# Designs tried in a protein design chat: VH-VL binders against Prolyl 3-hydroxylase 1 (P3H1). Part 3

Target 1, 115 residues: Prolyl 3-hydroxylase 1 (P3H1), of Gallus gallus (Chicken) (q6jhu8r557to671)
Amino acid sequence: SHLVCRTAIDEKQEGRSDNSHEVHVDNCILNAEALVCVKEPPAYTFRDYSAILYLNGDFEGGAFYFTELDAKTQTAEVQPQCGRAVGFSSGSENPHGVKAVTKGQRCAIALWFTL

## First folded at step 1 (VH-VL)

Design i11 (framework fv_iratumumab)
Fold by ESMFold2-Fast, scan of step 1:
Structure i11 (fold): chain C 115 residues (1-115), chain A 122 residues (1-122), chain B 107 residues (1-107)
Amino acid sequence: as target 1 above (115 residues)
Amino acid sequence: QVQLQQWGAGLLKPSETLSLTCAVYGGSFSNYYWSWIRQPPGKGLEWIGDISHYGSTNYNPSLKSRVTISVDTSKNQFSLKLNSVTAADTAVYYCARDLRYYDILTGYFDYWGQGSLVTVSS
Amino acid sequence: DIQMTQSPTSLSASVGDRVTITCRASQGISNYLTWYQQKPEKAPKSLIYAASSLQSGVPSRFSGSGSGTDFTLTISSLQPEDFATYYCQQYYSYPRTFGQGTRLEIK
């Protein structure tokens, strides 16, 4: 398993929201303008299922969210909570991102499975 | 096919602001992070920061009080400003494309600019 | 910050030799590690990502291994064009950090 930590955004930053991770798909390269996701390098096309496990909850922001293929239309959001796990298929059904951490540090374990 | 071309800076005095611009040719500007990395003469590589095509930035904590990275998507360009320079900021500065955008495991720099030598006299 | 330490800082080798360069992270980074090659007056070139995945167009004599804190880059049969400085880099967390470099010199 892979530990992923993201720190709070700097309060001096200007412009658009500083996302901890932009919208992507875990096993293909998302082209949001064309509404397609292409299974080729550098994507890890062998991934079938993804999961993330939150290791702490003493931070603000950092919500995990799902979108349509346009990477704009949000379909679901998961609030971070210590010990909470989010599981989903790695394919184009589940484009997802992580919103900015606004206070503290968010740590999670990322897991990928091949069936 | 993708090429990064950079320009700006050169010889600076202590306390001045370093300014560099990087332009992307032959490939998509959207859907990537764009980074600045520097290398002092005879030393290793130091990551400065990155910016997404939407303008979201991450900065190295050692530099973040002095660094601003900005993006101009209409020109496929991104720029670095480093305030209050000292002789310790003398380095070759590189811009680079970061594949992390598509997957957390692909966070490597696959295309680099030619580099710009910035000398801060002291 | 995650500190990356390379060993050795320099080594001398002959064409045809098997060369191993090591990189150690100050904390676990799983497989979030990239190796770069840099020749004098040139920008670095990526060789290996995710600790062991070879970049397209990079000769098969290059390979990477390791996970967690200990990583190696191996050149199975050194060629004249391989004399360069090699850097490891972690992308497990911000800030991204590089090793200090290993200079590969002709014997």
Scores: ipSAE 0.012, ipTM 0.600, lowest interface PAE 9.0, mean pLDDT 82

Design i2 (from i1 with heavy chain R99L Y100E D102F F103D S105L G106P P108G F109M Y111V; framework fv_iratumumab)
Fold by ESMFold2-Fast, scan of step 1:
Structure i2 (fold): chain C 115 residues (1-115), chain A 122 residues (1-122), chain B 107 residues (1-107)
Amino acid sequence: as target 1 above (115 residues)
Amino acid sequence: QVQLQQWGAGLLKPSETLSLTCAVYGGSFSGYYWSWIRQPPGKGLEWIGDINHRGSTNYNPSLKSRVTISVDTSKNQFSLKLNSVTAADTAVYYCARGLEYFDWLPYGMDVWGQGSLVTVSS
Amino acid sequence: DIQMTQSPTSLSASVGDRVTITCRASQGISSWLTWYQQKPEKAPKSLIYAASSLQSGVPSRFSGSGSGTDFTLTISSLQPEDFATYYCQQYNSYPLTFGQGTRLEIK
C-alpha cells in the first residue's frame, strides 16, 4: 500500500505542474492516440484490481475520473470524501485520472491486487 | 531495447539560452515522466524537471523561472530550454526516463541519454 | 526540499569485500528511493528502486534496505566492475533530490 499526498501549487508545491493528474491505466502503457494499452514492462502488468481510499476531504478539486481509451472522453467522476473508496479493474476498461487539487492537500491510500 | 539520444547546445556565452533535445527510440513514450538532470564538473546530480506525453511539467524551484521543458509526441522527443545562462550552469546534462509510479510520481530513472557537456564561458 | 546525505563520501575496498553505503533523508520518504551507479564519463545506471527492488539485469550481489529516513546499499562480494560512484535519490516529493555521492575506490 501507498500513502500518496498531492498538494496545490499555491500551498508550497512549487515546481510541480498544476495540470490535471494524467489519465492512465494501472496495468499497461496507454497510447491514447492509437487507442491501445500495451501490457509491457515497466508497467505493473500483474495488477488485476485497484482501489483508492480517501483519507481526507478538506481540500478543493482532486476529483477521480474515468475516460475512454482516448483519455479525453470522460465516462464517470467520483468526488473525494473522507473514507470513500473507489474500486475498479486495473485493465484497459478503466482509464482514469485525478483532476488538479486547487486548494489544500489530498491524501489517499492506493492498493492493488493480483488474482 | 529502449534508447535515449540527445543533442543540442555545447558552448554558450553568459545570457544565452541553453537548448537540448532528447529522442526516445524502441519504446512507448506514454506512461512515463521524461526528466532532465545535470551534473556540474566534480559535483553531484541535480534534477531539473520532468514532462509527460501530455505536456504536464514539474520543475526544480531553484530553476523554474528560467526553465522550460516541452514535448513533441509526434517525434517522441522532449526538449530543455534554460534561459539567461551563467557560468554556474556549466554541467553535463542528461535526459532520462522515469516510470509514472502508480499515480503521479516517477519511481526513478531507469534509462538515460549519453549526456551533453554544456560550457558557459565568456 | 528533502536533503539526502550519504555516508561515507568515499571508501576503499578490495575485491571480495562486503561494502555498505548509507543514505539518510532529512524527512520521511517511505520506501521511495533509488540507488544509482556512475562510472567516469558515463550516465548513471539504476541499480535498485523502491529502496529494495533490484533493477532487471543487475547482479544479485547488490541489495538495498531501509524505510523512512535511513537506507543502505550493500554489495555482498565486491567485483572489479563495481568500483564507481554511488548515488541515492528520493522520489517521495518534488523536487526530486540526490545524495552527494559515495566514491568506491580500489584498496
Scores: ipSAE 0.013, ipTM 0.591, lowest interface PAE 8.7, mean pLDDT 81

Design i3 (framework fv_iratumumab)
Fold by ESMFold2-Fast, scan of step 1:
Structure i3 (fold): chain C 115 residues (1-115), chain A 120 residues (1-120), chain B 107 residues (1-107)
Amino acid sequence: as target 1 above (115 residues)
Amino acid sequence: QVQLQQWGAGLLKPSETLSLTCAVYGGSFSGYYWSWIRQPPGKGLEWIGDINHRGSTNYNPSLKSRVTISVDTSKNQFSLKLNSVTAADTAVYYCARQGTIRYYYGMDVWGQGSLVTVSS
Amino acid sequence: DIQMTQSPTSLSASVGDRVTITCRASQGISSWLTWYQQKPEKAPKSLIYAASSLQSGVPSRFSGSGSGTDFTLTISSLQPEDFATYYCQQYNSYPLTFGQGTRLEIK
């Protein structure tokens, strides 16, 4: 498990996704233009399930979101709240990213499971 | 269910300080930002600023030198002070609840509004 | 600051009409836009957040669409209680900014 904290970027960078949390898939390498996700290094191909638990809610931005394989068509968004947990399969059905944190600090625990 | 109730000064002279208070009933004060918005007669809406239960504030830069928003968590109240008023500050002032993540919910619960008139 | 411009500034319509109001941001705001309805001497009411998500309790005849700079509020079949002023508001960047409003009037 990992404790992940992201701190606010300046106001001129509001609305940008954090580069460390750009749209990706947890267990394969996403090629958004080809609409494929390839299971090979450096991805951890053995991951089957992912979860994130929010530890605080006194920040702005930092929303978790899902897309289609094109990494552009948003399919869902989760607004952070203290104690909220989000679970999802680690494969190509759940490309996801994190919006920029614009005020304060977002802290969450990330977990990955293998069958 | 959640309701916001406002009160404060209605008639001011130029150079005075505007003071308004908003009380939150029927819901938690923590977990949200609390905003002030104003609307001059016959005109549109202007955001003034917001505050959370821990006292963290954001202000409209055009008003930042004159505005202070404060919170009293023991009373579930937050307050607006605007210094050095002029006739241009004549407006209906609203308090409103804003989601903790301002980019997703906007302002979903509003107070009744307080008309503030500044005579010149 | 991000300028929000609504079009038209006013329109007249009849009950049962399909009504469209547009809002344009001077800079990209992703989907971070809320639509409000305001009646005379009343506080605004939130209708739609995140450009397209309907607020709880708001009738399904209201819908929102758009992303980036161009946004639309649609009322599919206008009802008598819908005559009001409508505002868009961006919440992508501080300061939060509103459009100038669109007055929807009885024909």
Scores: ipSAE 0.000, ipTM 0.530, lowest interface PAE 17.1, mean pLDDT 81

Design i7 (framework fv_iratumumab)
Fold by ESMFold2-Fast, scan of step 1:
Order: structure tokens, then C-alpha cells, then sequence
Structure i7 (fold): chain C 115 residues (1-115), chain A 120 residues (1-120), chain B 107 residues (1-107)
């Protein structure tokens, strides 16, 4: 497991994205223009399943979101909540990112599994 | 296979603007942060700033008043402008990619470096 | 700003030696630390990320350990190609900050 904490002071707050983590796929390299995701270094190609567990809810922003392979078309958004877990396959079906934390500190545990 | 190629000015006079461009070949430009890092001769590394595919920037507070980083996603390029240069800005400048997988950021690919010398 | 301090600033060693370089952060950074190797007139090369994860293609004699504020890079049996300058870097917070470097020299 990997404990990840981000504060509002540490986040990128400028420009169009408002994202603390840019859209990516956990086990391949996403080419959003070609609409493909290639399993090659430096990606962790052995990952099969990903999970994020939120440890607190007393912050603003920091929403987890999924997109199509174009990394632009949002398909789902998960609002952080203390004790909430988000599970998903690590492959090309789940490109995802995290929006900026605008107030407070967001802490989560990230987990990856191989089948 | 991913390669970063950079170009721009090499010799500047005090008060001029430094301008460098970095082009990305062989890999995805989207979904990464693109950084500029400098190294004065014989000294350590100093992070200047970064930019996302969407144009969101972060700058080193010590340089923020003089630095602009911009992106041209149609060309897979990003650029650095540093205003009002002095001899203290003499350094090798590198562009670099911040690799990302679920929060694990690190500089995984670097440009060849550009020596910028500021002298009158 | 998070300040990164490396020790020693330089060291001399012989081929076959076990070499240890340390890096200390001024505040907790979890495991958000990368080690780089830089040879003269070249860009730095990433060796270890997430404090202990070995980069693909990097020899297994390199290892990293630590979490929070104290980190170590170890080369278990030094080879001729390992003489270089080594940097630690935190990516927990902005601005990104590097240690001052450790120059590894031949005895």
C-alpha cells in the first residue's frame, strides 16, 4: 500500500486543467490522440486491478474521475468521502485523473494487484 | 524510444530574454507534466517549473516573476521564456518529462541540454 | 520549500566497495523520492523512484531505502561505470527540490 497526501498549497491551481493528477492509465502508456494504450516501459504492465481508499473527507476538491481513451471526455466522477473505496481494472478501459484540492489536505491509500 | 529535443538561444546579454523550445518525439505528449530544470556550471540542479497538456503551470517561487512556460499541443512542444537575464542565469537548461502512474512522479526522459551563457 | 540535504558531498571509493549515500528531507515526504545519476556533460538518469523501486534496466547492485525524512542509496559492489554525481529529489510538493549532489570519485 501507498499513502498519498496532497495539500491545497501543493496543487497546481493555474490554467485550464485544475487537476492534481493528469489523466493516465495504470498499466500502459496512453496515446490519447491515437486512442490506444500500449503496454511498455515505463508503465507497470503487470498491474491488473487498482483501488483508492479515502482516509478523510474534510477537504474541498480532489474528485477522482474517469475518461474515455481521448483523456478529455469524462465518463464518471467520484466525490471523496472518508472510508470510500474506488476499485477499477488497471487497463485501458479506465483512464482516470484527480482534480485539484482547493482547500485542506486529501489523504488516500493507493493499492495495486496482480492476478 | 521517447526523445526530447531542445533548441534556442546560447549567448545572451544582461537584460535580454532567454527562449528555449523542447519537442517530444516517439511517445505520448498528453497525460504528463513537462518541466524545465537548470544547472549552473559545476553546481546542482534547480527546478524552474512545469506545464501540463492542458496548459496549467507551476513555477519555482524564486523565478516566478520572470518565467513563462507555454505549450503547443498541435506540435508536441513546450517552451521556456526567462526575462531580464543576468550572469546568475548562466546554466545548462534541460527539458524533462515527469512520468506518472497513480501519483508516482519522476523525471524519466530528459532533453540533451542547452548551455545558455549570459555575458556583456 | 522542502529542503533536501545529501551526505556526504563527495566520497572516494574503489571498485568492489559498498557505497552508501544519504538524503534528508526537511519535512515528511512519504516515499516520494527519486535518485538520479549524472555523468559529466550528460543529462541525469533516473535510477530509483518511490524511494526503493528500481528503474527498468538499472543494475540490481543499486538499491534505495527509507521513508518520511531519511533516505539511503546503496551500491553493493561499485563498478567503474558508477563513478558519477548522484542526486536525490522530492516530488511530494511544489516546488520540486533536489539535494546538492554527492560526487563519487575513484580512489
Amino acid sequence: as target 1 above (115 residues)
Amino acid sequence: QVQLQQWGAGLLKPSETLSLTCAVYGGSFSNYYWSWIRQPPGKGLEWIGDISHYGSTNYNPSLKSRVTISVDTSKNQFSLKLNSVTAADTAVYYCAREGYSSGWYYFDYWGQGSLVTVSS
Amino acid sequence: DIQMTQSPTSLSASVGDRVTITCRASQGISNYLTWYQQKPEKAPKSLIYAASSLQSGVPSRFSGSGSGTDFTLTISSLQPEDFATYYCQQYYSYPRTFGQGTRLEIK
Scores: ipSAE 0.000, ipTM 0.540, lowest interface PAE 15.0, mean pLDDT 81

Design i8 (from i7 with heavy chain E98D G99S Y100L S101P S102P G103D W104Y Y105W Y109L; framework fv_iratumumab)
Fold by ESMFold2-Fast, scan of step 1:
Order: structure tokens, then C-alpha cells, then sequence
Structure i8 (fold): chain C 115 residues (1-115), chain A 120 residues (1-120), chain B 107 residues (1-107)
């Protein structure tokens, strides 16, 4: 597991206003143009399940979202909340990203499981 | 095997624009951030900025007013433009791969480097 | 910006020696630290990421430790090919910043 914090001031300062995390898949390399996800290094291909645990909720933006393999068509969105966990399979069925934090700091723990 | 190959300006005069291009061969361009890093002669490394496959950029604040990084996904290329160069911009410039998700946490693939000299 | 400071700036050692290089961050960066090796006229090569995870293909004599603000790179038994400049880098916060480098030379 690892702790990830993103701050609104850092994103504004760097000119990064679209997303805190670009759309990706946790256990393969996503090729959105070809609509395929290839299990090869440097991806951790042995990951089966992923989870994100939010450690705070006193920020704005930073929503977790899922897309189709095109990395554009949003299929679901999860609003952050202190103590909320989002679990999902690590494979090509769950491309996901994180929207920009617009106020405050978002901290979460990322966890991966192999079965 | 994946390789980064870079090309562009070698000798510039003060006030000119530095332009370098990096091409990705033999592997996936998607799902990575692509960075520019420079190293003045005999000195350490300075991160310039990065760009995602989708065009999202981050720049070092010390260079933000002069730097632009862009991508051409049809060619698997990304480019650096640095305006208003001075002698302080003399350095070897590297392109490098650094990917998301957050667990891909290093520059694991580097271009060969391009020496840019700014003089007279 | 997070400032990274390495110690020493240069170090002389002999083949077979245990060598330790330190890196300090001006604020807490958890384990978001990578170590690089750079040989003359070459691009840097990553050795260790996430403070302690050995890059594939890197010899086991290299190890990293630390968390928060203080980090160390250790070479347990120095080999001739290890004479190089070593850099630490944080990726906890933008901008990404490097230490000034430690030059490892033959004694």
C-alpha cells in the first residue's frame, strides 16, 4: 500500500487543471485508440483487485471515475468521502482516473491484491 | 525493445527558441507521462516538465513562463520548446518515460540526450 | 519546492568497500524517492524506486532505505562498474526535484 496526496495549489501552479490522474488500468497497458489493454511490463500484471481508501473529505474535486476502454466515455463516478473505500477488479473492465482537486488536499491509500 | 530517440537544436544564440523532439519506437506511447530533464555541464539534473498521452502538462515553475511541451499521438512524439534562451540554458537535454498509475515511480527509459549550447 | 540534499558531495572508496550515500528532503515525502546512477556521457539509469524497491536487472548489492525525510543508498561490496555519480529524486510533489549528486570515485 501507499499514501497519495494531491493539492489544489500544486495543480493550479503546474497548469494541470484537467485531471489529478489520467485514465489507466491497474494491471495492463491501455491503448485507448486500439481499444485494447496489454498485459506487459511495466504494468503489474498479477494484480487482481484494487482498492482506494479516502483518508479525508475536506477538499473539492478529486472525484474517482471509470471509463470505457476509449478512456473518454465515463461509466461511473465516486465522490470522495472520509473513510470511503472503492474496490474494483484491476483489469481492462475498469479503466479509471481521478479528476482535478479544486480546493484543499486529497489523501488516499491505494491497495492491490493478488489471488 | 522500446527506445526513445531525440533530435533538434544544437547551437543557439541568446533570445532564440530551443526546439527538441522525442520519438517513441517499439512500444506503447499510451498510459505514460513523458518528461524533459536537463543537465548543465558538470552540474545536476533539473526536471523541466511532463506531458501525458492525453496532452495534460506539468511544468517546473522556474521555467513555466518560457516552456511548452506538446504531443503528436499520431507519430508517437512529444516536443519541448523553450523560449528566450540564455547561456544558463546550455545543457544536455533528455527525454524520458515516467508513467501513471502512481506506482510507476521512476524515469525508466531515457533518450540519448541532446547537447544544446547557447552562445554568441 | 521540496529541496533534496545529498551527502557527501563526493566520496572515494575501494573495490569491496561498503558505501553509503544519504539524501535528505526539506519536508516529508513518505517513500516517493528514486535513486539513479549516471556514468560519464550517459543518461541516468534508475536503480531503486519507492525508496527501497530494486529495479529489475540491478545487482542485489544495491539497496535503499528510509522514509519521510532521510534516505540512504547502500552498495554492500563496491565493484569497478559502480564508480559513477548517484542522484536521488522525489516524486511526492511537483516540481520533481533531484539532489545535487554524489560522485563516487576510486580511492
Amino acid sequence: as target 1 above (115 residues)
Amino acid sequence: QVQLQQWGAGLLKPSETLSLTCAVYGGSFSNYYWSWIRQPPGKGLEWIGDISHYGSTNYNPSLKSRVTISVDTSKNQFSLKLNSVTAADTAVYYCARDSLPPDYWYFDLWGQGSLVTVSS
Amino acid sequence: DIQMTQSPTSLSASVGDRVTITCRASQGISNYLTWYQQKPEKAPKSLIYAASSLQSGVPSRFSGSGSGTDFTLTISSLQPEDFATYYCQQYYSYPRTFGQGTRLEIK
Scores: ipSAE 0.000, ipTM 0.571, lowest interface PAE 12.0, mean pLDDT 81

Design i9 (framework fv_iratumumab)
Fold by ESMFold2-Fast, scan of step 1:
Order: structure tokens, then sequence, then C-alpha cells
Structure i9 (fold): chain C 115 residues (1-115), chain A 123 residues (1-123), chain B 107 residues (1-107)
């Protein structure tokens, strides 16, 4: 597990105007140009399932979203809500990112599971 | 296999614009952040900024008002422009590849570097 | 900005010695730290990432440890080619920041 708290100040300091986390896949290295995801280090290739749990909802921005392998075509977006969990398979079917926090602080726990 | 080759201005006068380009050979241009780092003679390393394949940039706040990093994906190149140079900008400038893998909580930074370009600012 | 402080700033050692270099972050950075080796007139070379993970092709005599604010780089049996300046760098937050460097001199 991995606890992540991001503030609007942190995001500005990080220089991230569009995303808190760039689009990636949790168990392989995404090559969006080639439309492939390669299972090799530094990826944790043994991950099967991923989840994120929102610990608060009193912030703006910070939306979780899914894309196609091109890392550009958005397929879904999850609105943050305290206590909301998002679960998905860790593989190439679920490239995802997190948009920048624009006001307040976003805290979430990221969890990864091996079957 | 992966090689970064850089070129650009070597000798500048105060107030001029520094321009350097880095080309990537033997590997994928996507997946990575492409960085510029400098080192004044006899001193340590200073990160200037980075750019993704999609053109998203991050800049060191100390340089943000003067720096622009751009990408030309058709040529697998990225470039640095630093405006209004002074003697304090005299340094060896490096391009470098970094991989920030958010899905793993892992980050791999600056695994391949260009050869370096000495930029001297003098009157 | 996160300040990275290395100690010592320089040290002298003999071939075969165990050498330890330390790096301290001004705030917690978990394990988001890389160690570099730089030889004169050359670009830096990445040795260790994620505080303790050895880069491919780097000799096993190099090792890293630590988390949070205190980190160490150890060379278990110093070789002549290890004469260099060593840098730590955090990638927990932007801007990316480096330590001031530790110069290692062979006696």
Amino acid sequence: as target 1 above (115 residues)
Amino acid sequence: QVQLQQWGAGLLKPSETLSLTCAVYGGSFSNYYWSWIRQPPGKGLEWIGDISHYGSTNYNPSLKSRVTISVDTSKNQFSLKLNSVTAADTAVYYCARSYTYYGSGKYVTFDYWGQGSLVTVSS
Amino acid sequence: DIQMTQSPTSLSASVGDRVTITCRASQGISNYLTWYQQKPEKAPKSLIYAASSLQSGVPSRFSGSGSGTDFTLTISSLQPEDFATYYCQQYYSYPRTFGQGTRLEIK
C-alpha cells in the first residue's frame, strides 16, 4: 500500500498543471506511441489488481481517469468522494492517470494485489 | 544502444539567448521525460526542467521566467532556450532521459545522458 | 525546495577500503533518491535508484540504504576506477534537487 496526499500548493511546486500523475499502467511499461505495454523493470509485473481509496472529498480537481493505450483517449473518469474506492485490473486494459489538484488537499491510499 | 547527442551554441555574450538541441537515437522517445541539467565549472548539478513526449513541461522555479523546453516528435528531438544569459549561466549543459513510473511508486531518473555542451557567457 | 546535504564534502581512501557517503534531505522523501557517480570531464552515471536498487551493469560493491531523510552510499572494497565525485538526488518533488557532491580521492 501507498498513502498519497497532494495539495494545490504541492501540485504547483511539482509543476503539474494538467496531471497529478501522468497516464501509466500499474504492472508494465506503457509505450503509448507503439500501443504496447511491456512487462519489464522498473514495473512491478506481478501485480494483478489495483485499487485506490479516497480518504477525503473536500478538494477540487484530482479526478482519476482511464484512457486507451494511446494515453490520450479518455474512456472513463471517477469523481472523488470520501470513502469511494476504485478497483481495476493492473494490466494494459486500464491505463490511467490523476488530474491536478486545483484547490485543497487530496489524500488517497493506493493498493496493489497479487492473485 | 540508446544515445543522446546534443549540439548548439558554445560562446555567448550577456543578454543573448542560449539554444541547445538533443536528439535521441536507438530507443523510444515516448514513455519518458526528457530533461536538461547544468553544471557550472567546479560546482554541482542543477536541474533545469523536463518535457514529456506530449509536450508537458516542468521547470525549476529559479529559471522559469527565462527557460523554454520544446519537443519535435517527428525528429525525436527536444530543445532548451534560456533567455537573457549572464556570466552566471556559464556551465556544461546536459540532456538526459528520466522515467517516472507512477504506477509502481518507483521512479528511475537520468539513466542516459548526452555528452554535454560547454556554454561560456563572456563579454 | 527540498535541500539535499551530503557529508563529507571530500574524503581520501585506499584501494580495498570500505567507504560510506551520507545524504540528508530537509524533509521526508520516502525512498525517492538516486545516487550518481561523475568522473572528470564526463556526464554523471546512475548507480542506485529508489535508495537501494542497483542500476543494471553497476558493480555489486556499490550499495545504498536509508529512507525518509537519511541515506547512505557504501562502496565495500574501493577500486582505482571509483575515484570520482558522488551525488545524491531526490525525485519526490519538483524541482528535482541534488546534493552538493562528495569528492572521493584515492590515497
Scores: ipSAE 0.011, ipTM 0.595, lowest interface PAE 9.8, mean pLDDT 82

Design k1 (framework fv_cosibelimab)
Fold by ESMFold2-Fast, scan of step 1:
Structure k1 (fold): chain C 115 residues (1-115), chain A 123 residues (1-123), chain B 112 residues (1-112)
Amino acid sequence: as target 1 above (115 residues)
Amino acid sequence: EVQLVQSGAEVKKPGSSVKVSCKASGGTFSSYAISWVRQAPGQGLEWMGVIIPIFGTANYAQKFQGRVTITADESTSTAYMELSSLRSEDTAVYYCARGPYYDFWSGYSFDYWGQGTLVTVSS
Amino acid sequence: NFMLTQPHSVSESPGKTVTISCTRSSGSIASNYVQWYQQRPGSAPTTVIYEDNQRPSGVPDRFSGSIDSSSNSASLTISGLKTEDEADYYCQSYDSSNHGVVFGGGTKLTVL
């Protein structure tokens, strides 16, 4: 398990539409222009299943979201909530990112499994 | 207490590859970004790329795309930088540096630096 | 793909104040955080300022950072200059468009 904390964007970045973490795939290198995901270093190609557990809920923004392989077309979004867990396969069917935290600090534990 | 300890100096021939290691201790390995920065003799700092171990994702400077590969092994808290197709111009001290992963627009700061690894490329 | 420009060298006497500038060639300096690193000969860099104006624990308050949007530059100011402050200083920011870290060319500080 791994602890990840993201801090709110300051006044420098007000008005932008961005992510706390760019869209990626957990077990391969995503090429969004080519619509392919290649299993090679530095990706952890042995990952089969991913999960993230939110440790707090006293922040704003920071939603977890999924996209198509183009890294632009959003397919799903999960709102943060203390104690909420999000599970998904680590492969190319689940490109995902984290939207900007706009107030406070978002902390979560990330977990990966080999099936 | 955080320390980054790098592998020892290397002497390589043109056209070969080199793989430098960076072992982290005294802190959290996976939650922080690990960057690689090089410095040619008498020159400034040049960023090569970064890995975010917790997500297994890496990003590389345009200049090094296709020649550099950055990997991490969480079980040993070690990051690696492999540079291929070495040229004499690649002679430099290579540093690893740890910093918080902020957000897409804020980028990276470097809290702690390794001691550096001298890579000499000569025929 | 912007550049950060620093003076190649600055010098000043012990006890005085010196300021090192870091100018961004395109886009606003205020768009991304600026860090400052100190590198003494034969040593790895160490952080003296992060997030524009914050000091790490152990860095004396003689070191300060600032942003000036009108000149599109960041500055590192060292007051009460000491001989042990002799080093190369590098500014660093981030290019959001190219997802890359950008370093300034470095400034050699000599304490005369």
Scores: ipSAE 0.006, ipTM 0.604, lowest interface PAE 10.5, mean pLDDT 81

Design k10 (from k7 with heavy chain D99G L100H Y101S G102D S103F G104Y S105E Y106G P108Y; framework fv_cosibelimab)
Fold by ESMFold2-Fast, scan of step 1:
Structure k10 (fold): chain C 115 residues (1-115), chain A 122 residues (1-122), chain B 112 residues (1-112)
Amino acid sequence: as target 1 above (115 residues)
Amino acid sequence: EVQLVQSGAEVKKPGSSVKVSCKASGGTFSRYAISWVRQAPGQGLEWMGRIIPILGIANYAQKFQGRVTITADESTSTAYMELSSLRSEDTAVYYCARGHSDFYEGYYFDYWGQGTLVTVSS
Amino acid sequence: NFMLTQPHSVSESPGKTVTISCTRSSGSIASNYVQWYQQRPGSAPTTVIYEDNQRPSGVPDRFSGSIDSSSNSASLTISGLKTEDEADYYCQSYDSSNYHVIFGGGTKLTVL
C-alpha cells in the first residue's frame, strides 16, 4: 500500500498536463494508439485488484477517472470525498487516471491485491 | 465508544451452514477491516479471513477453501461470516475483530465482538 | 505460512517477573509487527501490546514487549505479577506473502 499526497503547487511546478496521473492500466503497458495492453515489465503484471481511498476532502480537482483503451474517451469519473474508496480490477478493462489538483492538497492510499 | 455486537449462539447439524453477524456501532464501519477468528474448545485462536467493507474485498485462509464467505452490509454497519458444509470440528466460538489502521488486516485488532458459540452435532 | 511458537504454559508467584516467548519459524521476526492479546475463559481477547512494544491506554506499564532477532523471537514480559494477570496470552503477526494473520498457539499463565 502507498500513501500519496499531491498539492496544487506540486502540479504546477512539475509542468505536467492537466492530469496528476496520466492514463494507465495497473498490470500491463497500455498502447493507446494500438488499443492494446501488454503484460510485460515494468508493469506489475501480478496485480488483480486495485483500490484507492481518499483521506481528505478539503481540496479541488483530483478526480479519479476511467477511459476506454484509447486513453481519451472518458467512461466514468469519481469525485473525491473524504472516506470515499474506488475499487476496480487491475486489468485492461479499467484504464484510469487522476485529474490535476487545482486547490489544496489531496491525500489517498493506493492498494493492490493478487488473488 | 466503538462496539462490535455478534448474533447469538447456534446449534447446527453436520452438512448445514451457519451465518454469524457482527454489527459495528460507534465510529466508522466502512474503512476498517473486519476479521473473523475462531477458537475451538480448549484451543487457540485461528484466523479465517477478513473483509474491507469500503473496498468490497474479502480474503480467506486457505484451510477453509471455498467453505467460508465473508460479506458486509455498509447500510447496516454489519459484517457476516458464513461457513458451509459444517463438520463436528467446526464447533467453536467465532469472533469478529476490527483491524486498527491498515486495509489488509490491520496490524492489531483494537476491538473484538463478544463471540458466537456454534455447536455442530447430530 | 510461517508459524509462531509459544510455550504451552508458564507459572510464577505474585510480585515476580514472567516472560513469554513467541518464535517465528521462517523469515525474520522483525519483518512484521507483533501484537500480544490477553484472554480469560469466557471472554474475548484484549490487546496488551501492539506494534512490538506499544501499550494501549489502560494497560499497566508492568506489561512490556520486545523483539530479539538473535533468537528470532518476540517476548511479552509482565513484572510485579498480580493474580489478575492469570490468563491465556497469544502473540500475533502477519504473513505478507499471502496476506494472512498468524497467531501463536497461546500460553496459559498461572499465578500461584
Scores: ipSAE 0.000, ipTM 0.530, lowest interface PAE 13.6, mean pLDDT 80

Design k11 (framework fv_cosibelimab)
Fold by ESMFold2-Fast, scan of step 1:
Structure k11 (fold): chain C 115 residues (1-115), chain A 123 residues (1-123), chain B 112 residues (1-112)
Amino acid sequence: as target 1 above (115 residues)
Amino acid sequence: EVQLVQSGAEVKKPGSSVKVSCKASGGTFSRYAISWVRQAPGQGLEWMGRIIPILGIANYAQKFQGRVTITADESTSTAYMELSSLRSEDTAVYYCARVYKYTSGYEYYFDYWGQGTLVTVSS
Amino acid sequence: NFMLTQPHSVSESPGKTVTISCTRSSGSIASNYVQWYQQRPGSAPTTVIYEDNQRPSGVPDRFSGSIDSSSNSASLTISGLKTEDEADYYCQSYDSSNYHVIFGGGTKLTVL
């Protein structure tokens, strides 16, 4: 489990404002240009399911989104809402990222499960 | 202190390939990404790609995709850049450079640079 | 990819202050960090500013960096110019949309 709070200032401090978290896959190393995801260290290859739980909803931006393996073709987007949880398999079928927070502060808990 | 030492100058024929090495010392090689940047005579800096040694995963600039291969050997703390199908326009000084905070995902600050390797492509 | 545009050359006398601009063609200059590199003839580049306005150890405080969102540009300012500051200066940022490092075209600084 991992508690993450991001502000508009924090996004800028991390050298990014268009995405809060770069598109990635939770249990392998994504090479978007090659369209492959490799299960090897330092990835946490034992993860089977992932979830993110939003702790607040009083901010702007910060949407969770899924893409194809190219990390560019968006397939779905989830708007943040206090108490909302997003669950998904940790593997290459669910590349995902989080868009930048443009106003306020977003706090969420990331959770991972093993079968 | 950290130092990146590159292989010596090369003279190549059009259509051949060249492989330049970059040996790192004085730090933890696997904790940093290594980028390759070239500079044609009298021209500016052009990014070619980078590798994260611990992952063995490389990303390339679109212009060089298909012609460039970047690899790393952690046992010798050495990164390599191989460029194939050489043209006269590939004549340039090739630099390796270490990327600070690659694990943050969005900071591509080059904190140390190799001395450069001149590659001349002539017939 | 966006482009970073710098003036081709700037000149100033010893002891004076010079400012070199770096303008981003699309997207906000503030959305990604900007670095500045100094390159003397025959030498590899060295960093004078990183993360918009930070100085590496050994870089004198005569060098400073800033961001101006209204002009969508970053600036490198060198005060108290010395002849040793004569070099090419490159700005650099990152395009997160396709994972590309972007360099400006470079500015030749002449200290007359």
Scores: ipSAE 0.000, ipTM 0.533, lowest interface PAE 17.3, mean pLDDT 80

